VH-VL binders against Putative dimethyl sulfoxide reductase iron-sulfur subunit B (dmsB). Designs and how they scored, part 43

Target 1, 262 residues: Putative dimethyl sulfoxide reductase iron-sulfur subunit B (dmsB), of Halobacterium salinarum (q9hr73)
Amino acid sequence: MTNYGLVIDQERCIGCQSCSLTCKQENNVPMGQFWNRVLTQGGDHVDTPSGDYPEGGDGGTLEMTYQPTACQHCENAPCVKVCPVNATYTRDDGIVEIDYDKCMGCRYCMAACPYNARVFNWDEPEHRPEDGTGDVAERPQGVVEKCTFCSHRVEDGLDPACVVNCPADARIFGDLDDDDSTVSKYIAEYDTHQLLDEKGTDPSTYYINGEMSPGRPWKSKKLESELDDDEAAKAARRRSGSVENGYDVTPHVPAETAGGDD
Below, E stands for the ipSAE of ESMFold2; O stands for the ipSAE of OpenDDE; V2 stands for 0.75 times the mean of E and O plus 0.25 times the DockQ between their complexes.

## First folded at step 14 (VH-VL; framework fv_bermekimab)

Design w02 (from v06 with heavy chain Y103W; at its last fold request DockQ between E and O 0.79; V2 from the best seeds 0.75)
Fold by ESMFold2, look of step 14:
Structure w02 (fold): chain C 262 residues (1-262), chain A 122 residues (1-122), chain B 107 residues (1-107)
Amino acid sequence: as target 1 above (262 residues)
Amino acid sequence: QVQLVESGGGVVQPGRSLRLSCTASGFTFSDYAVHWVRQAPGKGLEWVAYIDYDGSYKRYAESVKGRFTISRDNSKNILFLQMDSLRLEDTAVYYCARGTYTWGFRDAFDIWGQGTLVTFSS
Amino acid sequence: DIQMTQSPSSVSASVGDRVTITCRASQGISRWLAWYQQKPGKAPKLLIYYASSLQSGVPSRFSGSGSGSDFTLTISSLQPEDFATYYCQQYYKFPYTFGGGTKVEHK
């Protein structure tokens, strides 16, 4: 019934690294490792600018399109298929997870993942602060780690940490099987693409490049499905381009409903 | 027949060097991580060193770190242990051991060699 | 380093006896524990891996149990060929460490 996905609006993304850093803090990601990496698109290499450098005062531009990249939570996941002990698996809600008590460290899933979304703990993971962040259990030496869509938060009715803490509101998380979800509406209404879609992995992460979306239209840390009616109404107005009156203008009030509180 | 065969043990003088070899047969050696494990006479087992299937990652027990070097030649199906600055405490039977799974990391040792003895002259 | 403590150090037993050997880790190792049998002058032989999985070719009278820090090897009906020394080993993290051994000997 539920099938979680993520939309990243590359037109809104400013490359600030907030998503990668909050992911490390929330998930106790080891020092020197990243589950979510902010890459550049269209340069000579990933993380390089695109465009021409001017010479002799000739005109030119340097342009950067950022591509935050983590596990795509694929529906046709090669990492699930190759795991010999079923440590990597797909949940009923579409989240791809790792059972660290089953993972034997063979790294077949790393070789199979075309997104390089997985990291391996060759040694005892080091954390800063030394005792870790405390919210998610540290993983041991000898397992593979990756983005979890913050399933621990999602199970508590909260959006992933990277979604909540994006200052550009560029990340939208929700139920792809709910046509009324913001994530589904943006996929239907904007020109989206999936990374390496020719590989047939069927990613659950979509990228907007071209027309800028309204971004994440609610302020709270809740999943969209957990918004109360007032919050949901505000989100719907922001998504449609409607805003609250911020110009100190008294709205027209129909006579039959007059007498509101203030 | 799947097997590991150690060689190169013998009697040495303290402070000298020795190189052990372990020849694999009956399986695809380059698919498996391999280890050295030692056992002093009348004593228990001590893990010594690990090398990944392709040789890209190595790990050593603290007691041998800086003195021993594990290596492999996958084209010849041979595992090596170069032992430098030998001490009397290194007296043991040395076994090579293979993990159960291909590319294994957290894996038990399902194939062992017969062992090769390293001892010291007085 | 994870210390592995085996008990007892030795067991005197007769053919047909049920023999139980315990192994305790100094910290949690989940199920990443193996049991080996070793006879004098021979290399160890894997019996049990992942705490309870029986290695191919090992008789079903051998069984393993446990998780976390406490583990048990059981021989349900001792046979003459089972007189040997038994070792547990954690392979949860480096350095991989062995217990001190348990000698099962003829009573």
Scores: ipSAE 0.618, ipTM 0.835, lowest interface PAE 1.8, mean pLDDT 88
Fold by OpenDDE, fold request of step 16:
Structure w02 (fold): chain C 262 residues (1-262), chain A 122 residues (1-122), chain B 107 residues (1-107)
Amino acid sequence: as target 1 above (262 residues)
Amino acid sequence: QVQLVESGGGVVQPGRSLRLSCTASGFTFSDYAVHWVRQAPGKGLEWVAYIDYDGSYKRYAESVKGRFTISRDNSKNILFLQMDSLRLEDTAVYYCARGTYTWGFRDAFDIWGQGTLVTFSS
Amino acid sequence: DIQMTQSPSSVSASVGDRVTITCRASQGISRWLAWYQQKPGKAPKLLIYYASSLQSGVPSRFSGSGSGSDFTLTISSLQPEDFATYYCQQYYKFPYTFGGGTKVEHK
């Protein structure tokens, strides 16, 4: 059975905010709201470092660590448990979603989420431009919304927009139940951690720190499972570190991958 | 028993102010969003205002926006409607109503007061 | 704003009759629709919420159906105490809006 997860290599992340913007564009996230945030371990403000500048004889401890954070799509999701109308649910493929037609706006799920990953439409959602930017329908007033791992793209055999458009290839999406998937391999091969482990939510999101991974090893916008033999072979070579993985810093979602009016 | 009781209605002159109250009993008032709904004599129902459970968010009908203020005192289990710059078209029975769900935003009204009448002197 | 069109405005019926009232929203409101009963000089009473959920204490002869923009309240067998005015209400988004009402009268 498919269980989708996300690996974020913090060593590769350059804090460019592409993931947050891409997500906003693709999913028509309202003004003032973000499903995907790029946080820093040094503090609450953007681009806050941790540690100190070198002192006499020291190599310095100053460090900038970015921590992109969205819904963690937890296997033991407190938001699912507390929903009184079962609007929040886990899909068969492990993605946690909200049925907006059932959501009554009680916001219990927001209180239950230790990651602050959910937002609420108090007012009628606003967009710039007014007609929105993505293909995903806007959500109404009075509902909670959050990251869906771009389920609309996944259903079409495509990686989430934030993954595809990461210029640092820092985001890897795949099936956690497939031992041959890149996410499974990276989780096995690199030092990974989950956010707030003590909370027992068992996130389907893993962060790499310490040793840098090769990152997302294929260039196609396809899911890993949808790669052809040649693409898969190239990806395998990149995963092995035999080839260099270049970066193309692009903060905007390319038109070919961004949602829009057909 | 769960109940809402309105008070404060009466005869008023146009342009004047009136303050309505709604006292809740029999349930945890602070857990529920509450509404004002009015009904002109012989007419249908009109939603007037919404206030969330903690009073932090409010919504108004366009017809009363800028003139009416909804508020609540959860320590006293009271809902208020301050009505300023009253107009003849504000003539109605005013009901306070409770949402069905604890902390609900989208909600029907399961508990209603008996209503209080606001009329105008000619 | 969402306009609620209720039909008919009045209906004459006898005890035991099946009574059907319809409500149409100017846009899709999913299931965020309620039905109320109001008797003269009394506050409205909630009958149905979320289009088809029966409020506690309401007789089973009342039922609601519909989703999207078209909704129906049905009284399977009209009782003497059911002669009243009925209202639909959307609570999909603010401002909440009511239908014009349907008066169920004695035939």
Scores: ipSAE 0.878, ipTM 0.946, lowest interface PAE 0.6, mean pLDDT 93
ESMFold2 (binder alone), look of step 14: mean pLDDT 93; pTM 0.954
OpenDDE, look of step 14: ipSAE 0.857; ipTM 0.936
ESMFold2, look of step 15: ipSAE 0.526; ipTM 0.790
ESMFold2 (binder alone), look of step 15: mean pLDDT 93; pTM 0.955
OpenDDE, look of step 15: ipSAE 0.863; ipTM 0.939
ESMFold2, fold request of step 16: ipSAE 0.599, 0.416, 0.515; ipTM 0.827, 0.738, 0.793
ESMFold2 (binder alone), fold request of step 16: mean pLDDT 93, 93, 93; pTM 0.952, 0.953, 0.952
OpenDDE, fold request of step 16: ipSAE 0.878, 0.877; ipTM 0.946, 0.947

Design w03 (from v06 with heavy chain Y53W; at its last look DockQ between E and O 0.83; V2 from the best seeds 0.00; counts 0 for: pae E 3.3 > 2)
Fold by ESMFold2, look of step 14:
Structure w03 (fold): chain C 262 residues (1-262), chain A 122 residues (1-122), chain B 107 residues (1-107)
Amino acid sequence: as target 1 above (262 residues)
Amino acid sequence: QVQLVESGGGVVQPGRSLRLSCTASGFTFSDYAVHWVRQAPGKGLEWVAYIDWDGSYKRYAESVKGRFTISRDNSKNILFLQMDSLRLEDTAVYYCARGTYTYGFRDAFDIWGQGTLVTFSS
Amino acid sequence: DIQMTQSPSSVSASVGDRVTITCRASQGISRWLAWYQQKPGKAPKLLIYYASSLQSGVPSRFSGSGSGSDFTLTISSLQPEDFATYYCQQYYKFPYTFGGGTKVEHK
């Protein structure tokens, strides 16, 4: 039933790297490795700004589109298909994960992934601080790592760390199989694209270009499905195109007075 | 039908160099990581070196680091061990061994050669 | 480095006996352990990999068990061809290391 996905609004993204660093802290990512990388799109090459650099003091313009890139949690995942020991698998909720006790380090999945979303621990991983960070256990030498959609947070009713800590509210996480979820509504209402969609991987991550969305319409760290009625109503008003924090009217939940004990 | 055959062992003087070869047949050599493992006379097994399937990643036991170089020629199906600055404690039968999984990093050794002996003269 | 301690160093046994050999790692290695048999003058032969998986062509009387740091190799009914030296090997991380060996010899 549940099928988690992510929408990233590239019109809102400012390229600040908060998502990359927060992911690294939350998931105990080793020194020298990143699960999420913010790329610059639109220049002559990936990571190259578009437009002209000023030459000799002449006026030029640099325009950048940022592309935060991590595992796309593909529905037709080549990394799952090629794993000879079934260490890489898709959960019932659509999250692609790795069982590190089964991973033999062959890196077939890295070769198969067109997004370069996987990293490999060639050496014993190093962490700063030495004991690591976040709630996620360290991974050993000889395994592949990648974005997990912060499944440990999602199982606790929380949005992924990169979603909560995006200062531009550019990241929206939710259930793609729920037509009422914000991710589903944004995919229906805005121009979206999937990275390398000609590859047939069927990513669960979508990117908005063109018209700017309202962004993440709730401010708490909760999953959308965990919002109370007041929070959900406020999110719905913001989603409908109001950039302000709703109308002057604050939603009021009527006090519940039970007619008898239940 | 899959096999590994070592060659190049012999009697050497301390401080000299020796180059071991391991010829693979009956399987796609370039799909597998390969190792060198040695066994001193009357003693147990000691892992010596690792090279991945395309030769881009190598690891050595501390006892040989800086003195031994593992390499491979995938076009000729040959694994090499260049042994420099040889010491008396390098006396052993040297085996080449194939990792079990295609493109494996964590591997047991499912195919072994017959071994080649390296010893020292007076 | 991960030290592998095998016990016992030798076993005197008769044909038909059940033989159990243990291997202890100095730190957790999950299930990344192999068992080898070596006869005099021969290369080692893989018996068990991934702690409990039987290599193709190896008789079913051989079995492996364990995870973490403690592992066993069991020969359920010793045969005459099973008199040999047995080694465990971790392949969890470099350097890969072997146990000191267990010689199974006739009583």
Scores: ipSAE 0.387, ipTM 0.708, lowest interface PAE 3.3, mean pLDDT 87
Fold by OpenDDE, look of step 14:
Structure w03 (fold): chain C 262 residues (1-262), chain A 122 residues (1-122), chain B 107 residues (1-107)
Amino acid sequence: as target 1 above (262 residues)
Amino acid sequence: QVQLVESGGGVVQPGRSLRLSCTASGFTFSDYAVHWVRQAPGKGLEWVAYIDWDGSYKRYAESVKGRFTISRDNSKNILFLQMDSLRLEDTAVYYCARGTYTYGFRDAFDIWGQGTLVTFSS
Amino acid sequence: DIQMTQSPSSVSASVGDRVTITCRASQGISRWLAWYQQKPGKAPKLLIYYASSLQSGVPSRFSGSGSGSDFTLTISSLQPEDFATYYCQQYYKFPYTFGGGTKVEHK
C-alpha cells in the first residue's frame, strides 16, 4: 500500500522560504496564512539564531537552524480522531486531508495538532492576484486548511510544489512503504528524527540532521550518488544557482503515481 | 428545558438606542455560537449578527453594521444586542438563535427564542 | 452576498398532498442549507439542516435534498399542522441569508 511521506534534510536547508511561498502559490493559500513555514530554532520569529554572539567574534555559539514545518500527515493523526464530522480523514495513500464540504469550522483539529500546522478561514479568503495563482479551488470561509502534500500534483505523478521548488534539494517526497524509494533509503541511511515523537502521532515527515544527504534526486528512484557525471554536474549547478534556465521542474515521480512506466 | 428568552424590546424613537437581551438556559451556553435574527412585520427572516462561542469573533449584516453591537456574557448565560442609531427599517421581532454545533462556525439555528418586538413611535 | 431564491412564494394544498418547495442559491453552497417552518406569531422551527439532515423531533414526512445551488424541501403527505410558512437559509458563509419564504395554505 502506498504511504506517502516527506524527508527534509535540515543540513541542506538554507532558510530561503521557497517552500513556504511556492506552497502558498500552488495551493492558493489565503493572504496572511501559510501551510508551510520555515521556523528557526532560537526564536519564534523568522531567522532567529540560537546561542550567543561573543564580543570580538571568538568563541561564540551562535548558530542558525531551520525547521521547515507543515502538516506532518501523521499515521496516528490526532486531528483525524477529534473531528466530530469526519471532515479530516486519511487517504488510502497516507495523505491526511480535509473534506471542506463537511468541515463545520469547530477547529478541534487545530487544537489537537501539536505542530500548529492548520489554519482557519475566519473571513472570506483573499488572494493576490485576486483570482489566485494555483490550480486548485480556494476554500470557503469557515473551514480549516493545511498542507495536502499537494495531492492534486501527486495524483498526476508529480512531486509537491515545495519539493520541486526547493533550491537546496532539501525535500524528498516518496512512498514510505517502498523500500526502494529514496525516502525509505534516506531514512534507513541517515540520522533522522520526527517532530515531537513523544506525542505518538507517528508523523510521515522525517528530518535529517548531522550528515548531509545527496538531497532530492533528479531521476526516478536514483540517488545523486548514482547519477552519472553529467547528471551530477547538472544537479550541482542547480544547487549552486548557476544555471541560467532556472530550476528543473521535473519531479521525482513516485512509482505508484507514474502508471508503471518507470 | 433548552431555552432562549429575549427581552428588552419596546417602542422607541428614531435615532435612539435600545439594548436587547437573550437569556439561555438548559444547555452550556459557552459552547455555542449564537445569532440574532429579525423579522419585520409581515416580512421574511433576516440574519442580523453572529457571535462566536467565546465572543472572539463577530459578524454583522451590512444593514446594521456600525450601529449594532453583539456581545455575550457566558458567566451569566446572556446574549446582548446593543442597537444604536435606530431606524424605522429596524422595526422587527428580534430573535436570538443558537447554532447547531458546539464551537461551530457554520450554524443552522436549532433553538430560537420567542422574540422581542422593536417598534417606533411616530 | 449569497441570494436565496425560494419558490413558490405560496402554494395551496390539501391534507395528504405532496408539497415541494425549491430554494436556489446564487452560488454553490455545498450542503450548508437549512429549512425552517414558521407559524403565525411563533418563532421559526428548524426542520432540516445540512440540506438533508432531519432535525430531531421533526416528522419523517419532511425531507430535504440537493447540493450546490439547488435545494428542495418535500412534505410527502401534508398534515393539518403543516400549514405554515417555510424558509430556506444558507449558512455557507456570512452574511447568512434566507429565502423569501413559501406560504403553504389551505386549498
Scores: ipSAE 0.768, ipTM 0.894, lowest interface PAE 0.7, mean pLDDT 89
ESMFold2 (binder alone), look of step 14: mean pLDDT 93; pTM 0.953

Design w04 (from v04 with heavy chain Y53W; at its last look DockQ between E and O 0.53; V2 from the best seeds 0.00; counts 0 for: pae E 4.9 > 2)
Fold by ESMFold2, look of step 14:
Structure w04 (fold): chain C 262 residues (1-262), chain A 122 residues (1-122), chain B 107 residues (1-107)
Amino acid sequence: as target 1 above (262 residues)
Amino acid sequence: QVQLVESGGGVVQPGRSLRLSCTASGFTFSDYAMHWVRQAPGKGLEWVAYIDWDGSYKYYAESVKGRFTISRDNSKNILFLQMDSLRLEDTAVYYCARGTYTWGFRDAFDIWGQGTLVTFSS
Amino acid sequence: DIQMTQSPSSVSASVGDRVTITCRASQGISRWLAWYQQKPGKAPKLLIYYASSLQSGVPSRFSGSGSGSDFTLTISSLQPEDFATYYCQQYYKFPYTFGGGTKVEHK
């Protein structure tokens, strides 16, 4: 009954790259790779503005519209259809995932994805720092990866990292099959579009442009800083992939979560 | 019918280089990743190098990194190993091997050549 | 690098015997493990891939099992043509590595 989706309010998005950086930190994304990219639209070329430059003291009309782009978690996913070993699959909750035990690295799914949302891990991952601050999973060599909707967080009732850390509150995540969810209400109330809708992939990510939404509301779900020690240890184990072999891990709890205390 | 044939082995003096060739037949060469594997006389097997199907990515064992270069010519169905700065420990039979999967990265080796002997004259 | 440890290093056996060869990886490799047979003066021949899948043309007396770090090749009833050296190989990540080999020889 659950069908996860994402709404991105392009009127709120300021192009700060927080979503891309947070994704790399949460998922230990390899150097030089991105699972989420913030693109621009409206100019003659990729990443160019539209409108007129200010001249002669006039304010001009230059505009820049940002388009955060990652895997769209398509209902009719071409990447799932082309995988010869069924390593790429759609979960019952709509999340498109990759079973890294089955992935043989053929990259057919990269060619099939019209959003260019998939990357290949050619090199060995960076190590988990023995004396560092990270509690992150290793990325496997020789597989294709992409945005996961942070399924490790979602399974614990948390929103994806890019959603919670967007300073413009431009990202709304939730259950598209729940008519009362904020994500469903915004799709019903605002003029939304899906990327490359004509290709029939049926994306689970929607974009608002033209009229600004109220943004992401405060959720009644627990913030990461409100987890007790046992819940925090489970979240850290899920993020890191395992704690059984070698480390006395204390999860990092950010001092600046948005919770009010005092 | 599916076949790999190595050539270019021989005795190599200090300061000289050697280029091994592997000619493929009976399959679509450009659909497969290729490997070099070597075996010192009386010893076990050692993986040497990888090249993907279009030649865009290469990976080397640490023992040969910086000295050996793998390459391929898909128009002629030939795999190459350029061997520079040879050492005594490079003395071995060199096999070319086909990866198991079309466009595969994680490969077992389903087709092997007969091997070509390279001897370093110390 | 992932070290592959084979045991035993040699086996003396007779035709009809069950022969078991073990291969251990220094870290988890899932099921990305192959077995090869090599006779003197010949190239290796693939027997088993993905831990337990039998390569085309290989007799059914050969079987593979295991996952993670511990793997086994079994010859259920040794035949005269099976006297050879056997190697395991991980192909989970680069550099790909082989075990040291197990020589199966006539008693």
Scores: ipSAE 0.182, ipTM 0.633, lowest interface PAE 4.9, mean pLDDT 84
Fold by OpenDDE, look of step 14:
Structure w04 (fold): chain C 262 residues (1-262), chain A 122 residues (1-122), chain B 107 residues (1-107)
Amino acid sequence: as target 1 above (262 residues)
Amino acid sequence: QVQLVESGGGVVQPGRSLRLSCTASGFTFSDYAMHWVRQAPGKGLEWVAYIDWDGSYKYYAESVKGRFTISRDNSKNILFLQMDSLRLEDTAVYYCARGTYTWGFRDAFDIWGQGTLVTFSS
Amino acid sequence: DIQMTQSPSSVSASVGDRVTITCRASQGISRWLAWYQQKPGKAPKLLIYYASSLQSGVPSRFSGSGSGSDFTLTISSLQPEDFATYYCQQYYKFPYTFGGGTKVEHK
């Protein structure tokens, strides 16, 4: 059975907030709200480093680590369990969604979510432009909303907007139950962790530890270990971050086989 | 028994202030959002104000916005409606009502008080 | 604001009659509609919530239907105690709004 998940390579993330903004646009997220956030390990504020910067700037431990965070679409989702009206539910494809017609606005799911991934429409949603940007319907006052893995796109065989618009190729989306999927291969190949795994929520989101991955697949959708010498060299240039080496600007192929929108 | 009892109504002069109270009993008051609804003599029902379970959020009808203040004391199981700058059009029976859902936002009103009348002196 | 148009404003009926009251919202409100009964000098009483859910203790002769913008309260067989004024109310979003009411009177 299909079980969609997301792999995020934090080493590739540059904290540009593209995922946050594209999500907002695609999903008509109201002003002041964000489904997709790019947090930093150094603090709650944007672009907060961790560690110390020594006097003179040498030998310090200062580090910037971005933590892209949205709904984790947990397999054992506490938000589903606590919903008194069954408005929050898990789809057959593993995506956790909200039936907005059932949501009574109790916000139990918000309290139950260890990731603080949900937002509540206290007021009538506002957008700029006024008519919104995305193709999905706005949600009314009095309901909870969150990331849907862009289910409306996924249903069309497309990757989530945050994935396709990541300039750093840091986000990989696919079917966790498909061993041949890019996400499954990456999870198998790389060291990964899940947020707050001790909570027992079993998130469908994985973060790559340490070694940088090739990120969102190129045309071949190959792992680095599967690359020929030329492809490996290309991957190496991307990992180096060297301006002299340049970056391949060839359009990416979505992780899913159904096609891409870029 | 679940009950709401309003008090504080009476005859008042235009421009004056009045404070209504609603005492709750028979249920966990702090778990429910509360509302004020009023009814002018011989007229229909008009929603006046909403307050969340912990008082964090409040909403008002446009007709009373800026003049009325809804509040609550969960330790005493009391709902309040501070009515300032009262107008003749504020003449009504004022009901306190409980929302149907715990921590509810979208609430019907399942429990009502008997109402308290606010009128004006000529 | 969501306007609730209730019809008819009054209805004359006899005991045993089927009575139908309609409420139309100016926009879609899903099922976030309630029906109340009010007798003279008394507070309103909740009859139906979420368009069709019968409130505890309310006789089964009362039923609600509808979704979106059009809703109906039905009294299958009017009883003597049912002569009252009925109101619909949306609680889809603030401000909450009521219909104008329907007075059910003796024929």
Scores: ipSAE 0.857, ipTM 0.933, lowest interface PAE 0.6, mean pLDDT 90
ESMFold2 (binder alone), look of step 14: mean pLDDT 93; pTM 0.955

